Miniprotein binders against q96jn8r1131to1294. Designs and how they scored, part 24

Target 1, 164 residues: q96jn8r1131to1294
Amino acid sequence: TLEFLENHGKNILLSNGNRTATRVASYNQGIVVINQPLVPQLLVQVRIDFLNRQWTSSLVLGVITCAPERLNFPASACALKRAAWLLRGRGVFHNGLKICEKFGPNLDTCPEGTILGLRLDSSGGLHLHVNGVDQGVAVPDVPQPCHALVDLYGQCEQVTIVNP
Short names: E, the ipSAE of ESMFold2; O, the ipSAE of OpenDDE; V2, 0.75 times the mean of E and O plus 0.25 times the DockQ between their complexes.

## First folded at step 4 (miniprotein)

Design q34
Fold by ESMFold2-Fast, scan of step 4:
Structure q34 (fold): chain B 164 residues (1-164), chain A 82 residues (1-82)
Amino acid sequence: as target 1 above (164 residues)
Amino acid sequence: SPEEIVEEVKKLIEEALELAEKGDKEEAVKKLREALELVRRLGNEELEKAVREAIEAIKEGDPWLAELILDEALELAEEKSE
């Protein structure tokens, strides 16, 4: 069963059998990670449940390649550096570098109810799915094992894991 | 003392990043300029450069880049202190 790990950012509260993550304070300290490695063809999906529009940015989505179970999570996913490949706004980022300028929809503007998915293809390419639509390969050749990561940053204060 | 100055710098940086994320660029820059003055007194050239770069990132509308720059600089500053 897909759940968020008990190890998470300090502003996160897990509920609904660890399938719902809520950020209860501020705009950061909201990193959560899926408990199972993202293996090829597994589609991990989260629904945006609540947006607080007092903040300007919104959630970040991606993968982490270091062991997350005992990791001391930083305030935001950008500080994970080499361990993370991240989708933020319309960009794809790794280790402080923007590796793609314009990929998929702008994550800062996705409304409540949007379902975002991550999947590895058989060649190790990381795909983003938006409301069931495959956006293509955001990151080729992701090192394995890796875990799906959601940073409930800024506007995005709650997400829930959903099944296809 | 240097330790008290470092804590004040961290506080100003945290306040600045929160203001930037709320969209208050001018107040965020003001807080970082206060941090810059304190950092200059510490003599940490790497952190001084990072604060200047973070100010420019915020002015250009990229508080995420500002946070990345400052997180890296603070991490390196702590590493050198050990």
Scores: ipSAE 0.524, ipTM 0.747, lowest interface PAE 1.4, mean pLDDT 88

Design q35
Fold by ESMFold2-Fast, scan of step 4:
Parts: structure tokens; sequence; C-alpha cells
Structure q35 (fold): chain B 164 residues (1-164), chain A 82 residues (1-82)
């Protein structure tokens, strides 16, 4: 059973059997990580439950290749640098670099109820799924082991893990 | 005291980053300029440079970079002081 790890950003409160993450303050310190490595063919999905439109940007999701259980999470996932491959807005980012300008939908504009998924294919390509639709390979050759990460940044104040 | 100045700098930085993430660039820059004056009195040249770079990032519409720059500089400053 997929759950969010008990180790998370300072502003996160877990509920619903650690399947719902709520950011209870500010716009940052909202990183959560899935409790199992993202192995090939495992589809991890979260639903956007609540958006606070006072903020201009929204959630970031992706993978990290460092062990998350005792990681001291930074204020934003972008600070994880070499350990992280991230989708923010329409961009794909790694180590402070935008490696793809326009991939998938703009994550800053996805409405409440959107289901976002991450999956590795058999070749190590990271796929984004949006409402059940595979957007394609965002990142090829992700190192393993890796872990699915959601950064409840800005507008996105609550997500819930959804089974396929 | 230097400790009181550091707390005020952190507060101004946090307020500025919130304003920037709400889209209020002008007020965010104003708060960072207040922080810059206090940082100069501390004599921390690296933090001073970081605040200046963060102001330019916000002016260019990149508050995410501003947060990264400032969080990194503040963490470095805390590590060196312990």
Amino acid sequence: as target 1 above (164 residues)
Amino acid sequence: SPEEIVEEVKKLIEEALELAQKGDKEEAVKKLREALELVRRLGNEELEKAVREAIEAIKRGDPWLAELILDEALELAEEKSE
C-alpha cells in the first residue's frame, strides 16, 4: 500500500492513513515522498484536492535518487539539485537547469480534481500521466533507486494518493 | 545586537518571498532592500551579495530563484556561525 513517508517538509500534515498530505502554512516546506521506491511499471498517482489562488505558482512533482527516510528537506524541491528531476509549470528541471522547455500541461494551472501520475518504463524513462493519459517521457534514464516526490508548493495545499 | 539584526533580516526575507509568490514584486523588492541595509551592518558580504541577486531575480519574474539563493545563503551563514 502506497503512503507518504513520515519524513516530510515542515509545513505538512499527513492524514487519511498517510495517504493525504496537507500544507498547513505559507507556500513552501511542503515536500512529501512516497514510501516505496518507484520501480518500473509502478504507477504512483495523486489527486489535487485543494488550491489556494493567492499564490502564483503550484505543485512540483518528480523523482529523487537520494534516500528520503532521514533527508532534511529544503524549503523547495528545486534545492535538491543533482538528486532531483522535477516537473514545474511546463518545464523539466535537473540540477538547477531547465532541460525541457514545454512538457505536458502547465502544472501551475491544473484544476482541483486533476490526477497526476508518475511511472518508470522498462528503459528507465520517467512518464507523467494526467487524468489517466500518458504524456510521454519527461526524463530518460532515471538512475535507480528513485522515489516519487510531490512538492505542495504555492497554490496546491492538499493532495491524496489515488490507486490506479 | 547582531542576533536581533539577524532575526529581523530573516523576517524581512520571509515577508519578501511571500510577497513575490503572491505576485507583488514591488513590495517584495522593497522588503529586500530593507534587509540589505541590515545585512550591511552585519558585515556579511556573501549574504549581502545573495540579497542583491535575489532582488534582481524577483525583478526578472523569477521568485523561485530568489528563494533558492536566499535559503542557500542563510543556511551557509548559520553553518559558519556555529
Scores: ipSAE 0.587, ipTM 0.787, lowest interface PAE 1.3, mean pLDDT 90

Design q36 (at its last look DockQ between E and O 0.95; V2 from the best seeds 0.81)
Fold by ESMFold2, look of step 5:
Structure q36 (fold): chain B 164 residues (1-164), chain A 82 residues (1-82)
Amino acid sequence: as target 1 above (164 residues)
Amino acid sequence: SPEEIVEEVKKLIEEALELAMKGDKEEAVKKLREALELVRRLGNEELEKAVREAIEAIKRGDPWLAELILDEALELAEEKSE
């Protein structure tokens, strides 16, 4: 029953019962949010379906702690300067500030078919999963409630929510 | 007018970021150097610094970081032009 919210970036087309998001223009305007907040035991996973290698950079993953149903999303997740924690490339960013230089694999090099996951641990730590493997704590104490976010940026033109 | 200069700088930045995202680093930097000349005429030190840092980010192959830097500086520049 996990779905992408109807409120999303302007270049997104939702399909497959709102479980698939496609960026249909340009390199940006591709922010999508999962419709349920993260709770312990909930693993939100998306599969990278399509990459257009003619763009530079790729998707951003993260969480947002403000209510997402009525937000005006910016063109790119980098402009989320409030209530957001983002994983991009190898870096972790909080409200426009890089707080970790290297965490997990480089998201810009994940090929089509990669399954990326987000979950909270019992202390509110945000974990990244890659192809079912826990990469550890990216962010140690995320306020709840929060929602998982994907920015279909650059190369990343389609993702699908998949079951764990 | 100063307002017209800010709008031209914003347009040049948007064009530069799209060029960088397409892999056209040299053309992106050329656009940002044009923006830098206009920014110097505004006397906005923070925007000037941001454009210089964005050029370096693009040269390193990180247009996402360039966008992050420029977004903050443009928001501040728009607030100051009231």
Scores: ipSAE 0.704, ipTM 0.849, lowest interface PAE 0.9, mean pLDDT 91
Fold by ESMFold2-Fast, scan of step 4:
Structure q36 (fold): chain B 164 residues (1-164), chain A 82 residues (1-82)
Amino acid sequence: as target 1 above (164 residues)
Amino acid sequence: SPEEIVEEVKKLIEEALELAMKGDKEEAVKKLREALELVRRLGNEELEKAVREAIEAIKRGDPWLAELILDEALELAEEKSE
């Protein structure tokens, strides 16, 4: 029973039993978080449902280590600083720093229908999955507990949680 | 009033960031220069510096950095006016 938390960015509307998130305005204020901690081997997956090509960048994926239930979400996930490890475009980011230049596919170019997944391995490494294919370790030794985050930024205006 | 000027600056900055995120860098910079004229009237050197830094970030193709700089500076300016 994976769902998006009812606490989310102000431009988000949840539907489909809190399994679909739609950004209804602008390009930002679109952060959603999964309702359960990302525990080792749990694969959390979202499908890109709708892209608005008027914007130059797209969806950001990652994890946060702060408690999300009452968090006052900023306009974009990058503002979470030390609490967040984020995949944007082809980069991996933490605390305002690009910690990896090229990892996996370019998230700014993933088409509608793409399924993106996050999983922790048994050593605490964060993996990105794209259409069922493990891209490898994006971030080693993620602090726990952590929570899977999707920022419906820019082009990505709708995602839906999908089961493995 | 200073509070009214801050609200006008916030609106211009939001419009500029939307233009930058659409790839309209020239129009985004133009809007931020309009905001800069209003910010001069506030006498807030930190907000003025933030707007100038955001203009340079957008010109370099980094609107994400511009958003971070401006959001932080606006929050501080709004707290000061309260």
Scores: ipSAE 0.649, ipTM 0.819, lowest interface PAE 1.1, mean pLDDT 90
Fold by OpenDDE base, look of step 5:
Structure q36 (fold): chain B 164 residues (1-164), chain A 82 residues (1-82)
Amino acid sequence: as target 1 above (164 residues)
Amino acid sequence: SPEEIVEEVKKLIEEALELAMKGDKEEAVKKLREALELVRRLGNEELEKAVREAIEAIKRGDPWLAELILDEALELAEEKSE
């Protein structure tokens, strides 16, 4: 069963069998990691449940290749400087470096109810799915094992893991 | 002490970023300018540059980028102050 790990950002409260993550304070400290590593053809999806409009920006999606159970989470995913590939806005970042300027829809403008998915293809390419639609390869070759990461950042206040 | 200054800078940056994340660019920039004055006391050119770049990022409406820019610079500054 896909769940968020108990090791998470300081402002996160898990519920619904650890399938729902809620950021209960501020705009940051909201990183969560999904327990099972991504394997080829497995689609992992989260739904944006609530947006808090007092903040700007929104969630960051990505993957990490370090052991998530032992990770000391920074306040924001932007501080992940190793073993991290992140999707923010329309950009793709690797260890703090922007490697793609325009990819897929702008994550900052996804409304509540949007379902965002991550999937590895057989070649190690990381795909973004939006409401079931494959947006293409965001990262061409991701080391394995890797874990899906969600940073409940800015407006994004709650997400829930959903089945495909 | 340099460590004390760095801690104060961190606080100002945190406040600035929160303001920026609420969409208050003007006040966020003011906070960063206060931080910049303290950083000048450190003589840390890298951190000074980072703060200036972060100010510009906030002005462009990208507080996440500002945070990214500042994060590494602060880490380096902390290492130098220890």
Scores: ipSAE 0.814, ipTM 0.909, lowest interface PAE 0.5, mean pLDDT 94
ESMFold2 (binder alone), look of step 5: mean pLDDT 82; pTM 0.780

Design q4
Fold by ESMFold2-Fast, scan of step 4:
Structure q4 (fold): chain B 164 residues (1-164), chain A 82 residues (1-82)
Amino acid sequence: as target 1 above (164 residues)
Amino acid sequence: SPEEIVEEVKKLIEEAMELAEKGDKEEAVKKLREALELVRRLGNEELEKAVREAIEAIKRGDPWLAELILDEALELAEEKSE
């Protein structure tokens, strides 16, 4: 079954059989990674459980192509270099560089209860799903293996893995 | 000592980024200017430039870019100290 890895950002507490991640302090140090590689057609979904409006930014989603089991995570996913494709706000980022200004909905405004999904198509295109709706290809030709990543940044203090 | 200055700079940067993420742009810039004065004592030109660039990013409403710039510069400063 899909779970969050035991290796995670220092402000994360895992519960519910490692299917729920809670950020227990500050606004950062909240990176979690799914325990299985994101293989083509596997849909990994998380639900936003709790938002703290004290903060201005919110959840970041994406993939990394480095081995996550012993990785020393930075304070924020934006600091990941060489190996990351991230969706933040309306932007798509690769290794810290914005490669698309407007893709899908603004992740900083998704309410509690929103279900966000990541899926690779058969050509290696990374898709974002929002409440079951495919937003299209955010990133073409993602290298394999890759791992789904969630950064519980800012407002987003809790997410739970949900089945399709 | 240089190590004590680096720890104080990290603390000021953490405070600044938290203020920026709360939307308190002016107080965040103020904290980064305090960090800038300490960084000048270290003689680390790269870190000094990074703090100045982070201030400009926050003024433009891009605290995420500011955090990315500062995280990279602090990692490099720590590597040089080892």
Scores: ipSAE 0.504, ipTM 0.730, lowest interface PAE 1.5, mean pLDDT 87

Design q5
Fold by ESMFold2-Fast, scan of step 4:
Structure q5 (fold): chain B 164 residues (1-164), chain A 82 residues (1-82)
Amino acid sequence: as target 1 above (164 residues)
Amino acid sequence: SPEEIVEEVKKLIEEALLLAEKGDKEEAVKKLREALELVRRLGNEELEKAVREAIEAIKRGDPWLAELILDEALELAEEKSE
């Protein structure tokens, strides 16, 4: 059973059997991580439940390669640095750098109800899925073990894990 | 002291990012320009460049990118001050 880990950013409230994450304050401190490693062919999906247009930026998703169960999560996933590969807008980011600037659809403009998925292929490539459509390899050769991460940043105040 | 200046810069950056996320780009840029003046006292050219780049990111409507730029540079500045 896929759930969000009980260790998460301090502004997160988990509900629905730890399958729904809500950011209850501000625009940050909203990192959540899936409770099991992202192994090849496992498709992890979340649905955007609520967007608050008061905020300018929106959600980030990606993977981290450090153990998340006791991690002191920073205010934003960008502070995870070398441990994280992040997808935001149309960009792919790692260790303070934009490593790809035109990948997939613009995640900042995805409406409520959008289903976002992460999957690792047999060659270690990280794939993004949007509403069931594979966008291709965002990051090749992701180190393992890795864990799927969602940063409920800015506009995105609620997501729910959904089954394929 | 350098570490006291870094702490004040961090506070200004946090305030600027909150303002930018709320859409108040003008006030956010003002806070970052205040941070820039403090950073000049540190003599840290990398941090100064990062603050200038963050200002441009905020002007373009991208405060998340501003945070990414500043977070990297602040980590390096803290190493220098400690």
Scores: ipSAE 0.770, ipTM 0.888, lowest interface PAE 0.6, mean pLDDT 91

Design q6
Fold by ESMFold2-Fast, scan of step 4:
Structure q6 (fold): chain B 164 residues (1-164), chain A 82 residues (1-82)
Amino acid sequence: as target 1 above (164 residues)
Amino acid sequence: SPEEIVEEVKKLIEEALYLAEKGDKEEAVKKLREALELVRRLGNEELEKAVREAIEAIKRGDPWLAELILDEALELAEEKSE
């Protein structure tokens, strides 16, 4: 079964058999990683459970290519730029650079109940799924192994892994 | 000392980013302007540019971009000091 790793950002509390992640303080220190590599055809899905509109930005999704089990997570996913491909708002980011201006819906405006998914295709393309709808290839040729990451940043204070 | 100034700059940046995410743009910009004055004393052109760009990102309502810009610049500044 898919679970969040016990190694996570310091403001995270895991519950519901490590399938729910809650950020209990501030706006950052909320990185969680799925417990197994994102292999082709595996669809990892999380549901946005709670948004606190006190904050301006919202969650970031993506993949990392470094081993997450003993990683000292930075305050925000943006500090992982060398080993991370991130989706934030409508942008796609890698190595501190915005590599795509407008991809999929704006993640900063997705409401509570939205189900977000990450999947690799057989060519190594990273896909974003929103409420079951494939948004297309956000990042081609993702290095493997890679791991699905959610940064409960800003507004997004709780997510839960969704089983089909 | 340069190391003490860098630590104060980091503190001001952290405080500014918190305020910006909270929606207190004017106070966030004020904190970054204080950081900018300290950075000018260091003579670090890259960090000065990054702080200016971060101020503009916050004014546009994009504090995540401000953090991305500042995290990269601070990492480079620390490498240069080592």
Scores: ipSAE 0.654, ipTM 0.828, lowest interface PAE 1.1, mean pLDDT 89

Design q7
Fold by ESMFold2-Fast, scan of step 4:
Structure q7 (fold): chain B 164 residues (1-164), chain A 82 residues (1-82)
Amino acid sequence: as target 1 above (164 residues)
Amino acid sequence: SPEEIVEEVKKLIEEALWLAEKGDKEEAVKKLREALELVRRLGNEELEKAVREAIEAIKRGDPWLAELILDEALELAEEKSE
């Protein structure tokens, strides 16, 4: 059973058996990580439950390659640098650099109810799924072990893990 | 002191990013221009360039990108100060 780790950003409150994450303050300090490594063929999915339009930016989705159980999470996932590959808007980011432009749909414009998924293929390619549709390989050859990460940044104040 | 200037720069950046996320681009840019003047006094051209790039990102409505740019430059500036 997939859950969010008890170790998370300072503004996060977990509920619903650790399957729902809510950011209760500000626009940042909202990183959550799935409790199991993202192994090939495992599809991890979250649903966007609530968007607060007072904020400009929105959620970031990705993977982290450092051990998350005792990590002191930064205010934003962008500060994870070499340890993280991040999908935000239409970009793919790693180590402070934009490594891909115009990948998939614009994540900043996904409405409430959107289901976002991450999956590794058999070759270690990281795939993004949007409402069940595979967008293709965002990042080839992701180092393992890695863990699925959601940064409830800006507008996105709540997500819930959903099964296929 | 240089250390006091760096702390004031960090404070201005934090205020600017919060204002930009709230949608107040004009006040956010004003705070970053204040940070830019302090950074010029430090003589750190890399950080100066990063602040200017962050201002442009905020003007385009992209404060997340501004944070990415500034976080990278501040880490490099602090490493050089070791």
Scores: ipSAE 0.763, ipTM 0.885, lowest interface PAE 0.6, mean pLDDT 91

Design q8
Fold by ESMFold2-Fast, scan of step 4:
Structure q8 (fold): chain B 164 residues (1-164), chain A 82 residues (1-82)
Amino acid sequence: as target 1 above (164 residues)
Amino acid sequence: SPEEIVEEVKKLIEEALFLAEKGDKEEAVKKLREALELVRRLGNEELEKAVREAIEAIKRGDPWLAELILDEALELAEEKSE
C-alpha cells in the first residue's frame, strides 16, 4: 500500500489514509514523498486534483536518493541540490543544473485530472508516465535506493495517489 | 550588522519570489533590485551575479528558475561563510 510519508513540507495536510496531499498555504513548502522506495517495476502514480491559477509555475516530480523519513525539507525541491533528479516543465534537472532541455509534455500545463507516474526500469532508468503513456527514460542509471517525490509547487495544490 | 543585512536579503528574496509566482513581475524585480543593493554591500560577487540572473529569469516568466538560481547561490555562500 502506497502512502505519502508523515514527514512532509510544512504547508501539507494529508488525508484519505495519507493518499491525498493538500497544500494549504502560499506556493511552496509542499514536498511529499512516497512511503516505499521506488524499486524496479513499481509504478507510483498521482492525480492532479486541484490547480490554483493564481500561481505561475506548477508541480515538480522526481526522485531523491537521501533518506526521507527524518529529512528537514527545504521550501522547494529545487533546493535539494545533491541528491535529486527533478522533472519540471519540459526540463530534467540534477544538482541545480538542467541536464535535458526537452523531455515529455510540459508539466506546467497539465490540467486537473492528469495522472503522472514514475517508474524504474530493470536497468535503473527513470520513466515518466502521463495518463498511462510511458514518455521514455528521463534519467538513466538512477542510484538506489531512491524515493519518489512530488513538490506541490505553485498552481498544484492537491494530488492523490492512484493505483494502476 | 552583516547578519542583519543577510536576513534582510533573504526576506527580500522570499518576497520577490512570492510576487513573481503571483505574476507580479515588476514588483518582484523591484524587490530583487533592493536585495542587489544590499548584496553589493556584503561584497559577495557570486550572489550578486545570481540576483541579476534571477531578475532576468523573472522577466522571462520563469520564477521557478529564479528560485533555483537563488537557492543555489545562497547555499554556496553559506557553505563558504565562517
Scores: ipSAE 0.674, ipTM 0.829, lowest interface PAE 0.9, mean pLDDT 89

Design q9
Fold by ESMFold2-Fast, scan of step 4:
Structure q9 (fold): chain B 164 residues (1-164), chain A 82 residues (1-82)
Amino acid sequence: as target 1 above (164 residues)
Amino acid sequence: SPEEIVEEVKKLIEEALELAERGDKEEAVKKLREALELVRRLGNEELEKAVREAIEAIKRGDPWLAELILDEALELAEEKSE
């Protein structure tokens, strides 16, 4: 079953059988990782449950290629450099570099109830899904194994894993 | 000591990034200017440049870039001060 790993950012509280992640303090220290590798055809989805508009940015979505079970997570996903491919706002980032200026909808403006999904295609392309709609390939040729990551950053204080 | 100055700079940077994320750009810049004063005492020109670039990024409404710049520079500064 899909769950968030017990290893997570220090401001995270897991509930609902480790399927709901809540950031209980500040705006950062909110990284969570799915407990299974993102293999081709697996669609991992999270629903935005709660937004705190006190903050300007919102959640970051992506994949990491390092082993997450005992990783010492940084304050935000942007500090994960070479091992991470991240979608933040409208940008796609790898190794601290913005590799795509505008991809998909602006993640900073997705409302509560939005369902965001990550999927690898058969060629290793990472896809973003928004409310069931495939946005296309954000990152080609993702190294494997990789793991789906959500950074409950800024506005996004709660997400829940949902089935397709 | 250099180690104590680095810890204070790190604290000011963390406070500045939180203020920027709240949309309080003016207060964020103020905190980074305090950090800049301390960084000048360290004599680390790369960290000084990074703090200045982060101030400009925040003024432009790009706190993500500010965070990236400061995270990398602070890691490098800790290596150099050891």
Scores: ipSAE 0.533, ipTM 0.756, lowest interface PAE 1.4, mean pLDDT 88

Design r0
Fold by ESMFold2-Fast, scan of step 4:
Structure r0 (fold): chain B 164 residues (1-164), chain A 82 residues (1-82)
Amino acid sequence: as target 1 above (164 residues)
Amino acid sequence: SEEEKRIEKLLEDIKKLLEQAKELAKQGDPEKARDLLKQAKDLIDKLMDIAKELGNEELLKFAEILLKVAEQILKKVEEKLK
């Protein structure tokens, strides 16, 4: 069963059998990681449950290739300078460097109820799915093992893991 | 250093070309998009050569990622041109 790891950002509270993550304070310290490695064929999906629209930026999602169980999370996923491939707004970032300006829809404007998915293809390409629609390859050749990460940043205060 | 400044400029130029190509493809100008992507690939090849000369494996892997991004956009553009 897919769950969020007990090791998470300081402002996170897990509920619903560790399948729902809520950021209970501020706008940051909201990183969560899925408990199982993202292996080819596995589609990991989260639903945006609650947006606080007083903030301008929203959630970030992607993968990390370091072991997450005892990782000291930074305040924001964008502060990860190694072992990280992230989707934020319209951009794709590798270890803090923007490697693509416009990929897929703007994540800062996805409404409540949006389902976001991450999947590796058989060649190790990282795909973003939005409401079931494959956006294409955001990052080729992701090293393995890797783990799906969601940063409940800014507007996004709650997400829930949903099964395909 | 001179090498660091050259790398920064190459990365800026590559990024700008990829962004412009993607936007032109979206606006329905695939021929211009293709031309910009070919220019981006030339600059990426230069970046890869520099990375190899410096023995910078991290930069080389990053250049390879940029190359695959450019090739994915190019494939999509060329499908529209058929």
Scores: ipSAE 0.000, ipTM 0.049, lowest interface PAE 25.4, mean pLDDT 81

Design r1
Fold by ESMFold2-Fast, scan of step 4:
Structure r1 (fold): chain B 164 residues (1-164), chain A 82 residues (1-82)
Amino acid sequence: as target 1 above (164 residues)
Amino acid sequence: SEEEKRIEKLLEDIKKLLEQAKELAKQGDPEKARELLEEAKELIEELMEIAKKLGNEELLKFAEILLKVAEQILKKVEEKLK
């Protein structure tokens, strides 16, 4: 079954059989990675459990194509300068460069209880799902293997993996 | 002391980053402004940890004020990115 990897940002505490990630300090150092590669037909979903509205920005999610088991994570996912495709706010980012201005809902405004999903289609397109609704292709032709990443940044202090 | 020197350097670096971020946002470079604000927030967090370690409540309160300033600038930057 899907779990968060034991290698994660230093402010993360895993619980619930490594299916819940809690950021226990500050606003950053909250990167977690799913334990299985994101293969076509796999829908990885997380539920936003707790938002601390002291902070302006919120959760970032996406994929990385480097091996995550011994990766030294930066303070935020957006500091990844290689092998990263990320959804932040309404933007799509590749290695720190914004490649799309407005895609899907604003991730900085998703309320507690929102379920966010990542899925690869048969052509390697990365899809975002919001509360079960496919938002379309955020990134075409993602290199494989790739791994789903969630950055519990800012407002988002807890997420839990949920089954489709 | 070495800790006093580190605190002075952190405060100077934080102030510079916050002012540079404000200016970059005005010049139409909100992405770079956001990067500098994130860097400033990391330094502020280090300052908070030093303050807690030293039991310096005045320094901790000041770092909290700096964090609020950084968040206010970030809100203005995020508005320009929409």
Scores: ipSAE 0.000, ipTM 0.216, lowest interface PAE 14.1, mean pLDDT 83

Design r10
Fold by ESMFold2-Fast, scan of step 4:
Structure r10 (fold): chain B 164 residues (1-164), chain A 82 residues (1-82)
Amino acid sequence: as target 1 above (164 residues)
Amino acid sequence: SEEEKRIEKLLEDIKKLLEQAWELAKQGDPEKARDLLKQAKDLIDKLMDIAKELGNEELLKFAEILLKVAEQILKKVEEKLK
């Protein structure tokens, strides 16, 4: 089954059979990665459990194409300068550079209970799903293997993997 | 040292972004201000990570102050973008 890897950001505590990730300190050091590669048709979903409105920005979702088991994670996912495609706020970022201004809903304003999903289509296009609704292709031609990543940044202090 | 030069440049860049964002927020370009504040927060995150790795408590405290300043400006910007 899907779980978060034991290798994660320093402020993360895993619980619920490694299906729940909680950021226990500060606003950063909250990167988690799914234990299985994101293969075509696999829909990986997380639910936003807790938001701390002390912070303005919220979680980041995306994929990395480097091996995550021994990765030394930076403070935030947006500091990844290599092999990373990320959705933050309304933008799409590749290796720290914004490549799309407005894609899908604003991730900084998604409320508790929102279910966010990542899926690869048969052509290697990365899709974002919000509460079951496919937002379309955020990133075409993602290299394989790739791994789904969630950065519990800012407001987002807890997420749980949910089945379709 | 190389690390001290890197820290100095980060502080310069953060300061410039925060100053420009505050001016734009006051003068009625809140969308531009928001973009600059997001950039400043990314650099503050990097600075905070470096401070933790070096065990530099004074730098960490200063980075936390910069983050609070950025968040205060950003909240005012978001109110204008309603």
Scores: ipSAE 0.000, ipTM 0.282, lowest interface PAE 11.1, mean pLDDT 84

